VH-VL binders against q9vpl3. Designs and how they scored, part 42

Target 1, 224 residues: q9vpl3
Amino acid sequence: RGKINIQRPKAPHYERARVVAVTQPKYPELPKAKSCFKTRAERTQQQQENPYNEIIAREVRNWLDHSRLVAFFHLSSITADDIFRVRVQLHKQNLHLKSYGSKIIEQAVKNTRYEAIVPLFHSNHCIVFSPDPEKTAALLRIVRRVPQMVLLGGIVEETMLSRNQLVAYAQMPGLHAVQAQLVQTLSQAPGHLIQQLQAHQNSFVQVLDVHAKNQMNEETPKST

## First folded at step 12 (VH-VL)

Design D130
Fold by ESMFold2, fold request of step 14:
Structure D130 (fold): chain C 224 residues (1-224), chain A 121 residues (1-121), chain B 111 residues (1-111)
Amino acid sequence: as target 1 above (224 residues)
Amino acid sequence: QVELVQSGAEVKKPGESLKISCKGSGYSFTDYWIGWVRQAPGKGLEWMGIIWPEDSFTRYSPSFQGQVTISADKSISTAYLQWSSLKASDTAMYYCARDEGIYESYYFDYWGQGTLVTVSS
Amino acid sequence: DIALTQPASVSGSPGQSITISCTGTSSDVGGDNYVSWYQQHPGKAPKLMIYEVSNRPSGVSNRFSGSKSGNTASLTISGLQAEDEADYYCSSYTSSSTWYVFGGGTKLTVL
């Protein structure tokens, strides 16, 4: 039945010694030593993450400060190859496609007037930066090839625009001429008037709206 | 000012290959989408596909995927529509058109004059 | 293909107003989707008459207007003239299929 032990090989002693060594009682000091190392490692990791987050947040601040066009998109699932090809096409137009974590964006815009953009980054997103606001139409024509990029809105010349406002801005004929007229007006205006114009972003939007209306009215008579 | 000029009419036999052209002028050719539209004799308009001329990215209607090839040569501001083996049912007028739309807007503001392709035995 | 529904023909007398309809679904005509309209005279290429539902390109008479209600877009031609006799096509971009769709066309006859 039980098996009668006629020959007992040396192997059972080896196997039993191996098992016994593995199952020896816990060493109380080892748990504390491991906990100490984990705590130190965790602090080092947290410190590294914080400095890297600040560096990346500074990058975002620099883009925001030096870009006259910023466009925000929700980004659905897309292949790496397709997004890369779009990035190349955008780059050829001086349009820079970037993506950052929501925590970094929040940190980058903290205590700035751009804090209102933070809710846009709770989901998958991307941002396009450019020093050239006249490239808004080019941006929106290129983006047509990727329906996964859903326009949320943007910033043009330090003015926040909704999706519809940004699209309307892109379609205005004479966009460059309107911007040139604004620059010429500001450089010739008295110092007090310049300060008031810079403080009233609504006046800038009204000038653009008037130009869009005037261009539409001027072009309708030719069809009759 | 904007002009799209297409190649001349073609008379072909079934099984032959064909490549027709559409040359854009008066605007920045690589900044706009170009579409191809088919119109069979006595029938309506059918969208075939579009191309982004800068890198030749194309999108085809499901009805025409694999039936034709759309391409472009940006150095001469020209888009192409090509068949490897024509069928009698390919007899139609073919238009190229510039798409001025941005974002979720799509419309053809300028059209070529059309290229009549006749395929008969 | 998902074609947009247009009447096969419509007619009117000079000076009258007529409306051509274009019916689709919430995925192509309805909602925030845009519709455009094209005029085509015999033997000629189509010409854009209306884009983004209601906008007229430069050079198009203000007698042409566009509108949309629900899943139906409309092209209205007021003060009908003989040269308005042509085929009219609506078009839209389907949000679910990512391609451009034309209606079947409407022949406008000016009596």
Scores: ipSAE 0.696, ipTM 0.845, lowest interface PAE 1.2, mean pLDDT 79
Fold by OpenDDE, look of step 12:
Structure D130 (fold): chain C 224 residues (1-224), chain A 121 residues (1-121), chain B 111 residues (1-111)
Amino acid sequence: as target 1 above (224 residues)
Amino acid sequence: QVELVQSGAEVKKPGESLKISCKGSGYSFTDYWIGWVRQAPGKGLEWMGIIWPEDSFTRYSPSFQGQVTISADKSISTAYLQWSSLKASDTAMYYCARDEGIYESYYFDYWGQGTLVTVSS
Amino acid sequence: DIALTQPASVSGSPGQSITISCTGTSSDVGGDNYVSWYQQHPGKAPKLMIYEVSNRPSGVSNRFSGSKSGNTASLTISGLQAEDEADYYCSSYTSSSTWYVFGGGTKLTVL
């Protein structure tokens, strides 16, 4: 039996070679998932044309239109668990924490009064919605537990506020309290005015009386 | 009116466990942070930790981490500070306080009357 | 270590104005507008006097005012009265970790 040359194996007999060739497993070339080679432009276009994105964009618009308080947060390395816990706490206060993609937000606010918020959404963000602007303080107390939630700004009563302005707003006495104070102050003003007006009238009457008395005394002829 | 009422003075021995309380009234207890502050005799104020009573989320000062446990029972508007094993060095006045601050503003606007804890052999 | 430094003691005569300083060791301490001041009389709980550097709570005398320059916050008491004799503590938020730090306290004596 000839030494099997392990270094240069003799080509198998033609029939064997044919059998080996036919029995070689043809591994299908894994279809290079066309999706991996989609250009950034194609990916962006596909995302824009997704009917689902339109639905979500409408949802975002609805939230914006029906919320009197909207707060924008940047999320810095926050865990899903932390977000969930905060969401639960916020929900108890009728505050609704939502997260949307930047493209969805852009689509949602395009050609609307909210277009100015687009620059806020370049990174990981969340939005808190509330129908009650008085919950601003509650919101800002709750988010203290999560330093990874960085306040960027918000919208209160259709007014866009910076971070500092939103904090300041939360520190103000409620609108009703301020209105009550204003009414009290205004209600006190007429009393003082009436007193001042009456004081002047009384003084005038006194001066006139003195003048009249003096004139009467001058007209009394000294009956010699 | 907002009020925090703390439990009475405690005299304990080293190694004993202790739980002191702080009851809040006159406000929504679950809507504000409650902090604990220690003051050793003749010393300054030391922040120990803080709790969100709604879900008992707690944060501790590094100096007190693992040394004490802060808890709350929202059903009775009460916060607690507890030790598993007291030390003589735990002798101090302990205050609970409500944190009125929002976001990055931290300050205590209402304070309890304090609980004196004396640990002596 | 994050610390707030206060003078151990200050003194003044009735009617005078005195200032208590609170200096942070880091820019992160006492940064922005997060400094608070507390008054504590002997055997009493601390009382908030100033929050957010310069704001006075309701019921606090207008004789108390707060300011900040750089890393140093200051509590000024004008028209010093005997009742002002107490310990005063500054406090600040620390940006490195969400926690409180108190100053060492200042004993104010009214002469």
Scores: ipSAE 0.837, ipTM 0.919, lowest interface PAE 0.6, mean pLDDT 87
Fold by OpenDDE, fold request of step 14:
Structure D130 (fold): chain C 224 residues (1-224), chain A 121 residues (1-121), chain B 111 residues (1-111)
Amino acid sequence: as target 1 above (224 residues)
Amino acid sequence: QVELVQSGAEVKKPGESLKISCKGSGYSFTDYWIGWVRQAPGKGLEWMGIIWPEDSFTRYSPSFQGQVTISADKSISTAYLQWSSLKASDTAMYYCARDEGIYESYYFDYWGQGTLVTVSS
Amino acid sequence: DIALTQPASVSGSPGQSITISCTGTSSDVGGDNYVSWYQQHPGKAPKLMIYEVSNRPSGVSNRFSGSKSGNTASLTISGLQAEDEADYYCSSYTSSSTWYVFGGGTKLTVL
């Protein structure tokens, strides 16, 4: 019995080869554009059957509860590669980009203070979490690289903000910067006041000196 | 204080390669976009492109796509603009600038002093 | 083509108020009030004067103000001074493949 070469099995007999060729499972060509993100329909079907939905919902809740900055984005035809690159950049800033199905979000925020965010999740969305609200500007700078990430709004320090409000928040100087500015302003205020008070006195003295000089010049008789 | 310092003026011949630099200081270099702007003699400002220094993600103006290369070395807080083959038409002042804008707000708050590039036969 | 149109030149006397216009030719230009203005003196780098239509950076004189109506942004300089003589450029975000667009520039002459 010839040693069955397991590494290079002999080509099967023509008939067997034909049967094998016909019985080879034709795997549907993976649609080329399968974004790493399952379509809404696929997500919905999988969520119904997934016993882990509750676990994921708890995870979402944990992220929400421990994040001081939460930003919501709509994703419009973004590639997996672009998302990955953005995710890496965000991660370097301690910003965590996550994507969840709408049903999971609904389950996660049900009967919580976050229930108002549910209407934001009717399409493909992602959420960015951060423990640091000062990273809002960094977040919004990074996402510029991906126009397909559309900002919808966010939560900062447990306060829900609209898109415009979140942008405005990001443009504000940090608390420490504001404090520093305040201290600087307050430290300069006494000096300015003194300068202003002294300026009037100095001006008055100058006027008096000019007047005195003019009087002295008038009293000098033209020695003809 | 935020400062962008560019390399000195360059005089080159057509066909030569050139790389000019822009060094940022006084801020976190990797947290801001750096743009390049061209200004031909007696002409207006032209946006060339922009780079995210952390990972060197770059976007070009269509007019400059393939004509120049923008790069960065984050280790020394320096952005670069380079040509493989200069043309006489590349004679211009080149500015680097920091983009302070966020999301859809795009504006340059700090500018380098400019690098004059002269390409003549 | 995405373009911002500025007048080539404007002039005014000291103490006057002048306005420089910047008009977008496409709906993709100047969206959401993201227009900036730059001042450039001869031989110097541009300086940011206004961002987001009407905001002034620290250190910029309150004589400079920005506004927008429709697709036209305006830079107003009140109390014109000799030092204001410069080229002024508007810029805007574009939703196209081009992130930035500059206007053609306006030469301001103080008479």
Scores: ipSAE 0.850, ipTM 0.931, lowest interface PAE 0.5, mean pLDDT 87
Fold by ESMFold2, fold request of step 14:
Structure D130 (fold): chain C 224 residues (1-224), chain A 121 residues (1-121), chain B 111 residues (1-111)
Amino acid sequence: as target 1 above (224 residues)
Amino acid sequence: QVELVQSGAEVKKPGESLKISCKGSGYSFTDYWIGWVRQAPGKGLEWMGIIWPEDSFTRYSPSFQGQVTISADKSISTAYLQWSSLKASDTAMYYCARDEGIYESYYFDYWGQGTLVTVSS
Amino acid sequence: DIALTQPASVSGSPGQSITISCTGTSSDVGGDNYVSWYQQHPGKAPKLMIYEVSNRPSGVSNRFSGSKSGNTASLTISGLQAEDEADYYCSSYTSSSTWYVFGGGTKLTVL
């Protein structure tokens, strides 16, 4: 977006760090011999935490394996009522809005081709999953009502797409064969572009955006 | 095949209420934003506001916030523009239009034929 | 409110090329912001001619083209025809003022 709102605090950065610190277990550092004897409360907490984290990580794996469309968003401060209303509108289109901790995402994608997405979840975020990649345009139209959801990129048919590539995909004609060919063409896009964009290098992002828009305009099918 | 059909011209007196309609067909009405645009006689286009018809979420231009009500009835694929008390300055042509934009892109691809509202004593 | 600035009128002869300007700020026309153009014949609804700065909808003649430089967008009509005589409006979005902003309109006369 690039527009500055001075009246809005940077609460997500500060509050997220506090929430993460409160929710993460903090174990004091102890000598190795003393650490062999854990308290009853520590043993119970660790057992409960580990099984729940793995169950949730398997849920994320299942969503990734069964979703032909995955979209990643940064999430700024937003009321629970506004995010709930968006979730309802998305659900009506078979679009499933989820949020997971970065630790769980890291566990879910460890040793997979999706490890590159982990840095996207260090800040406040949400993910949209769907079996229907043709719903990408519907997703982006609904999200317009919440500027607090900032598109970062996505996965279509197991291919990672940048923000601009995902938007270009959404604007293609509704013909399924054309959409399938576009995804195959984009699968040869340079790897690691998402990592370079995450480095917050505006000059590189602007140059890449101009190149992507020029290439997509020249490749848009002519209607006749 | 996409079509927006508006209600007919209206002649009203100041202080009267009015509700004009815009019926969409040939597309999934609840999947697109609908906007309202005003054009005073001999003047340019003014954006009034926009609605998401599925749940009636609305946003208004600051110039029209509190001056009109935008609503929708998704069961009959119809959007509405409503005044509780008309003024002579409300005399204008009113258009509804579909917004096709998705991400950071905003434009009206299909327009209704317009509804002329005349307010005179 | 603040409208995008367009010339009040432009004229040209059949076969000529003309350009209609639309000037705003870095918050609405400049940068990566999108501009659209609408044609309106007398007594008719507006028709989308250009979206996202330079894209033509299906059914719009390739005589119409759009471009942008700095804070000024331009609609160029080549090979003027009598049917091009109409009012033309630019439009953009601004997050600082309103969701949509229209220009004041330009009356094109084909001599």
Scores: ipSAE 0.730, ipTM 0.865, lowest interface PAE 1.1, mean pLDDT 79

Design D130
Fold by OpenDDE, look of step 13:
Structure D130 (fold): chain C 224 residues (1-224), chain A 121 residues (1-121), chain B 111 residues (1-111)
Amino acid sequence: as target 1 above (224 residues)
Amino acid sequence: QVELVQSGAEVKKPGESLKISCKGSGYSFTDYWIGWVRQAPGKGLEWMGIIWPEDSFTRYSPSFQGQVTISADKSISTAYLQWSSLKASDTAMYYCARDEGIYESYYFDYWGQGTLVTVSS
Amino acid sequence: DIALTQPASVSGSPGQSITISCTGTSSDVGGDNYVSWYQQHPGKAPKLMIYEVSNRPSGVSNRFSGSKSGNTASLTISGLQAEDEADYYCSSYTSSSTWYVFGGGTKLTVL
């Protein structure tokens, strides 16, 4: 009985090999759960009209309708912890940071005045809502701590603003401050206006006097 | 009126610890970043770091990372700069300043009067 | 290294206009519009003179103006006065781990 070389087992006889091949349990290939390999994009596309999405879309619309300040941010590799910390800081200022899926946003703003914002939501994003447009500066100070939050633009008082416009808006004095400045300027203006008006009148009178004097000098006949 | 008032001049020896203060008034202390700037004798301004007083989020210049600690007590509207072990090279004027900038705009609109720190053997 | 370069010194006579330059060495310095200028008299704290390249804070004289061309920001002081003698520092935001950078400073002498 030949020593069975356990290190190099002799290939079984052709017939045995055939029987072994046929008797090998064909384990059904575990259905590769197609769901595990779906890209985030594919998962987002297959989000069937979930009644839940409609509810969330209504929520988004409600936020948009009741907010005087809306800011849109792209999120670049931000941690959940960082988002949470920022959210807490924003909340203390009555700024509400929310994140929604792109499809939900599309559904929420479809056939509304906000439809133009849809292109901003092609990537990971968040929205900050506030009833107070004066909090724009506070918002932009807080988000400074998170470079991963990239400002895309916003809506202020129902007007869509670019990134730069929103920053510029935040830098403007409040309406009341501007009004106060206007009042101050206007209150100072009468003195200057009166002076300018008087200066012009005086200059005009001087010119007229010179003209009158010149005419009088021309009418004096040289009494030869 | 917005004011930042810093603690008085300090004379210390090498190896000693020090904590200087900057008290803000005339504005909401927790709504603005507070920065610290060093100026060595006869030298220029050097940004050290900045703090958000509300939750004490801090960022340091790489040159000062681990060398100093910036902190704040919002209850008394005060920011702090501290050393665990002073060096002779720490001899400088130290300024705190309020950052008025927003988003990517960075500038200091109000400054403390400065705290002179002298470290000598 | 992110650096802002200023001339060490500039001088002018009373009534003249002078310009102090601030040049960034990296594209990462200051973005397009985030340069500030500070005035510092001897023994005093710095004072903000210009922010965001050309904006003047309240209380700052209109003799001070800021501009930028390319990677160079400029502070212009018109109608130079004796009181303008001071050190001037530019500053900018950096996109790096360093949020702030100061220039080396320029000593302005009024002759």
Scores: ipSAE 0.810, ipTM 0.905, lowest interface PAE 0.6, mean pLDDT 87
Fold by ESMFold2, look of step 12:
Structure D130 (fold): chain C 224 residues (1-224), chain A 121 residues (1-121), chain B 111 residues (1-111)
Amino acid sequence: as target 1 above (224 residues)
Amino acid sequence: QVELVQSGAEVKKPGESLKISCKGSGYSFTDYWIGWVRQAPGKGLEWMGIIWPEDSFTRYSPSFQGQVTISADKSISTAYLQWSSLKASDTAMYYCARDEGIYESYYFDYWGQGTLVTVSS
Amino acid sequence: DIALTQPASVSGSPGQSITISCTGTSSDVGGDNYVSWYQQHPGKAPKLMIYEVSNRPSGVSNRFSGSKSGNTASLTISGLQAEDEADYYCSSYTSSSTWYVFGGGTKLTVL
C-alpha cells in the first residue's frame, strides 16, 4: 500500500493519479503510524495526537454492539511473536483478539450501558470479541498457554459477568442449547448472592445469641 | 465416544530411536490439549508434557525437557512422543490423555490404553 | 518435580468410608489451585474420578467425593465396594511451566 501523499500535481493526463487520489484518505494532518510495538507512553500520546481516534472508537463500539461474547484481560509484557501466535489460535475459533488504548476504550463506551467496564482498563489490557458465545470454553482453553493474559471478566449476550461467572458459564453442559437461558441465570447471581449473604449473616447472629444464652446458663448454681 | 488409541508395545535396544502415537477420535482434536504421562514398572504417574495440536505449541515437564519430543499431526488427529536415543531407564508404560480444563483448571478426562516401551540389550 | 504426598496404602471393609489424603504446598495443592483424582486398576489406564477439587465427571458414582483444606486434598469413598480396590493418584497444577504434578499413589485394599 505504500506511502500516502496528500499532494497531487496539476497535470492534464493524470488518469492513474485520479484513481490513487480517490482511494487516498484526506486528513488535515498526517497521523503518526498506529503500532503494536510502541511503548505505553507513546501509545497514550499517539491517542491524543491522532485525528483518527474517533474512527477507532467507532470500531470498538461496533465490536461491542455485534459481539455476543466479549472477554476482558489484563495483559502484561509479551513478545509480538507470542501474542501473534495466540491471536491466530483464537481467530481459528472466531475469537478476535484486539488491543486498544485506554483513552479510545473510554471514548467508545462513554454514555453507553457499558461504561461500567472503564475501571477494567486502569492497566495494560486486551479484549476478545466473538459473535459466538459458545466459544467461551475454547477461549479459556487457549489462553492457558499465555500466563500474561489474566481474565478480568466479560459480557455475554449483553450481560456483564465477573471472572468467576464467565468461567462458570463456559463450563455449562450442552453449551449451544443452554447459553441464552444460562446467561439469564448467571445475570441473576448478584441477587442470589445477596440473599445467601443475608442468610449467612442471620445464621451467624443466631449462633451468637445462642452462645450468649449458654454462657449465662453455665453460671447456674449446682444443686445437691 | 471420545477415544484415544495408542500404538502397540515396543521392544528396543539402548541408543535406538522410537516414535509412539496417540490417535484421538469422537471429538474436535484441535480444540483440546493432549498430555503425555509416564509410568515406570511398579511406579506412579509422571507428567512429561502437553501439546496444543492445532499449532504444536508444547510445554515439557522440567524433568523431561530435552529428553523427548512431543509433536502432533492434526490432519490425522494424532499426537506423538519421540526419543532420538533410548536409554534402559526409558522402560515404562506411556499414556496420552486429553486435558479438558479451562482457565486455571487442569485435569485429564480421557486416557489412551497405554504403550509399553521396553528398552534392554 | 516435587511429588505430592499420599499414604502408600489404605484399607477398609465393604460398606465403610475411607479417605485418601494428598498433601502438597501453597504452590500446588494450596491456595486457589485445583486438584484432580484418578483411579487405576491393575493393567488399566487411569480414570478421572474427581476434578476441580470436588466435581464428579458423568458416570462416576456419588460414593466418591473430594475436598480440600489448606495444603491437603482428600478423596473420600463411602460405602466401600470390592471394585474400588485400585491405586489412586492426586494431581495438581504448580506453575505455568509445570501444569501437572502427581502424588505418589495410594493402594486401596478392600478387605
Scores: ipSAE 0.799, ipTM 0.905, lowest interface PAE 0.8, mean pLDDT 80
Fold by ESMFold2, look of step 13:
Structure D130 (fold): chain C 224 residues (1-224), chain A 121 residues (1-121), chain B 111 residues (1-111)
Amino acid sequence: as target 1 above (224 residues)
Amino acid sequence: QVELVQSGAEVKKPGESLKISCKGSGYSFTDYWIGWVRQAPGKGLEWMGIIWPEDSFTRYSPSFQGQVTISADKSISTAYLQWSSLKASDTAMYYCARDEGIYESYYFDYWGQGTLVTVSS
Amino acid sequence: DIALTQPASVSGSPGQSITISCTGTSSDVGGDNYVSWYQQHPGKAPKLMIYEVSNRPSGVSNRFSGSKSGNTASLTISGLQAEDEADYYCSSYTSSSTWYVFGGGTKLTVL
């Protein structure tokens, strides 16, 4: 769920459209309990939470599957207005800013190659998805306006990149040439490549986790 | 082919208003930040502020907050620097520049030719 | 308000190497902060020479190099030529509320 915390704004068209979309999902049927009525309310709450989480987890999974660019950010304290305006600017560039709970992310990446990213989402965060990896530079130019969004790393063409690697990727001329090189590498030694990707994922998570903890430990607000 | 073309030199009197322009071409104007930099006669460079032209989000140097207005018209790929009431101390060369930086990197890769503003009685 | 400190002037003979310093604080030059360098000939707009501490834009001679140590960034010009005579400015992002600061400038004279 997004970090929009405006209880009664003047109704922006975007916010209306988002509310309407959320009110249209089909809710799963409640589990039929053969047995106890005393625990039915508790079971219903648990089952309803799980079905709603599964619907949202499918959304995340679909974004991951259809995005050639995924960027992960830590979010410091930020107003709902600031994040809304950034979301609008990103959306104009086919960059889709989303926020999800860590449980949703865990459900979404279960049994995928991205399971190792789950620890990244234990703090406040947001994710940017796009089918257009050439928009990485545009993403990183736009987010400069909100220092509360701290880049952690990302995924480009199914390859996990550290923060520094993603920034370097964004600055490389001729993304098509780099993309061709990545495909050429993937075509060599498929079994060894899978092992390399798994090692990079583990190293990626370790680097991102250390970077995220280092940012949290260094991020100390002044008393001024 | 990136080019920033500024409006011509201005000679003004104290108390007059002025709006100078900076037209970008050869790139996607709304995809980059545009900054304004002042250089008083015989002095160094001073950053005044920066604008995101797509939605006109601005950030001003504390030294210039409230003294000038930075704006943009994305339909004609043009950024503006504006005074409501000029002072003699506003006499300077004014540059616009494109900011190429991403993430936490900030630098101006292309500069306009400058607009000389002279304010005298 | 804190500005980046540069020497007022520096001189050198053709063919020599010279270094221009730019000193700030841990909030603008030190740490992971980036520094850029600009060259300005009289009557002309500044030109980017170095970005992100040590990166050279395409079209800038490899005689220009940048480095940083602690709170001091350095621009080094090797093989000094007459056309290098200009004013040089460093610039940095500050971690306070100001995005950009410039140094006071250094006048390079080629003897």
Scores: ipSAE 0.717, ipTM 0.864, lowest interface PAE 1.1, mean pLDDT 79
Fold by OpenDDE, fold request of step 14:
Structure D130 (fold): chain C 224 residues (1-224), chain A 121 residues (1-121), chain B 111 residues (1-111)
Amino acid sequence: as target 1 above (224 residues)
Amino acid sequence: QVELVQSGAEVKKPGESLKISCKGSGYSFTDYWIGWVRQAPGKGLEWMGIIWPEDSFTRYSPSFQGQVTISADKSISTAYLQWSSLKASDTAMYYCARDEGIYESYYFDYWGQGTLVTVSS
Amino acid sequence: DIALTQPASVSGSPGQSITISCTGTSSDVGGDNYVSWYQQHPGKAPKLMIYEVSNRPSGVSNRFSGSKSGNTASLTISGLQAEDEADYYCSSYTSSSTWYVFGGGTKLTVL
C-alpha cells in the first residue's frame, strides 16, 4: 500500500478526477465591481420621484397659472449677490423672481399648455412672475442693471411671446392710453373730413367760376 | 408733466469739491434710470453714468469711473453728481436726463436744463 | 473702440430734404433697432427727436424721420425750416462697459 504523500497527493483516478471536476462548485464570477461611479446617465435614471420635486413642480405650476406676466431669462455668469439685488428691486414692483431646475420645470409643465417652454430651460435660468402685465416695462427697466440676464421670451395673458414680441408689448401704450388715443382720433376725424370735403367743394366751385368767366368773356361780342 | 430741474451754475477753483443736483418731478422717480451727460465747451455729448434711484445702483462710463460720483436721494426725487477735486478740464455743461428705454433700448426722453460748471484758477 | 460716426456738418435750403448719417463701427453698436437722435439748439438742452431708429416722440414734427440700413442710421428732415438749424446727435446702446455712446454730432445749417 503506497505511502500516502500528504504533500503531493497522487492524482485521483481518471474517473474520480472527472467527477471532481464536474462537481466543483462553479462559483459565479464575482460581479465585476460595478464602479461606484454611476454614470451621469444612470444617476439621472435613478432619480426616484423625489416627493420634494413634486411639491416644487406644483409650486411652479401654481405660479404659471396665476401669473398674467411670465418672463424667462437666461443667466450668464451672474453672481448670487447680483441676483439678490435684482430680486429685491423686482419684488418692490410685485414681480417675483424664481429659479428652478430644468427637471422641475419639465415635470411642472408636462402635459400642460406650458409644455412649449421646456426648450428654454437648457441652462442656468430664472423666471419672473407677475399678476400684472402692465409691469412688463418696469421689469425690463430693472433687468437692464444686469446684462447677464438675457431675455428669452415670456407669457402675457396666456399668450407666448418671443423676446422681441415681449419688448414690443412693453413699449405699447396701456389699454387705457390706447383707448384714449382712439377716442381722440375719432373725435378729430369728423372735423378733418369736413375740412377736406369743403376744400374740394370750394376748389370745384372756383374752377367752375373761372370757367364761367372765361365763357362769358368769349361770348361778349367784340362790338366793332 | 415730467420735468428735471438742475441746480444753478457753479464757478469753482481747481481742487475744490462740488455736488450738483437734478430734481425729477411729474413721474415716479424711482422707476426710471437717471443719466448724466457732459458737454465740454464746443464739444459733443458724453455719457458719464447712470443711476437707478431706488437703490442707487450706479454704472459709470469707463472715462468717468473714479472721477465722479453719482448718487440719488429718492425721498426728494433728486439725483446728484459730485467731484471730490475739480480740475480745469471739468469745465463743461452737465445734463441730467431720464432714460425711458427698456431692456436694450436706451434713450433719454426728458432732459434737465443743464448746469454749467466753470473751473478756473 | 465703439464709436458712432457722423458728418461734421450738413447744409440745406429751406424746403429741401436733408439726411444725416450715423455709422457704427461695430455690429454691437446700435443693435438692429436701438438708435436715437437728439436735436440741440445753441445754449439749450438736447431734445429727443427719434428713438429706436424710426419712432417719433409726441410733439416732434412729422418732418423728422429715422431709418437704418446695415450699420448706418439716418435722420431725414423734410421741408427744412430755419428753426431746424441745430446740432444733431445720434446715440446707441452698447453691450460693452460703455452703455451709451453718442455720435460726434452734426451741425445743420439752413442756408
Scores: ipSAE 0.848, ipTM 0.929, lowest interface PAE 0.6, mean pLDDT 87

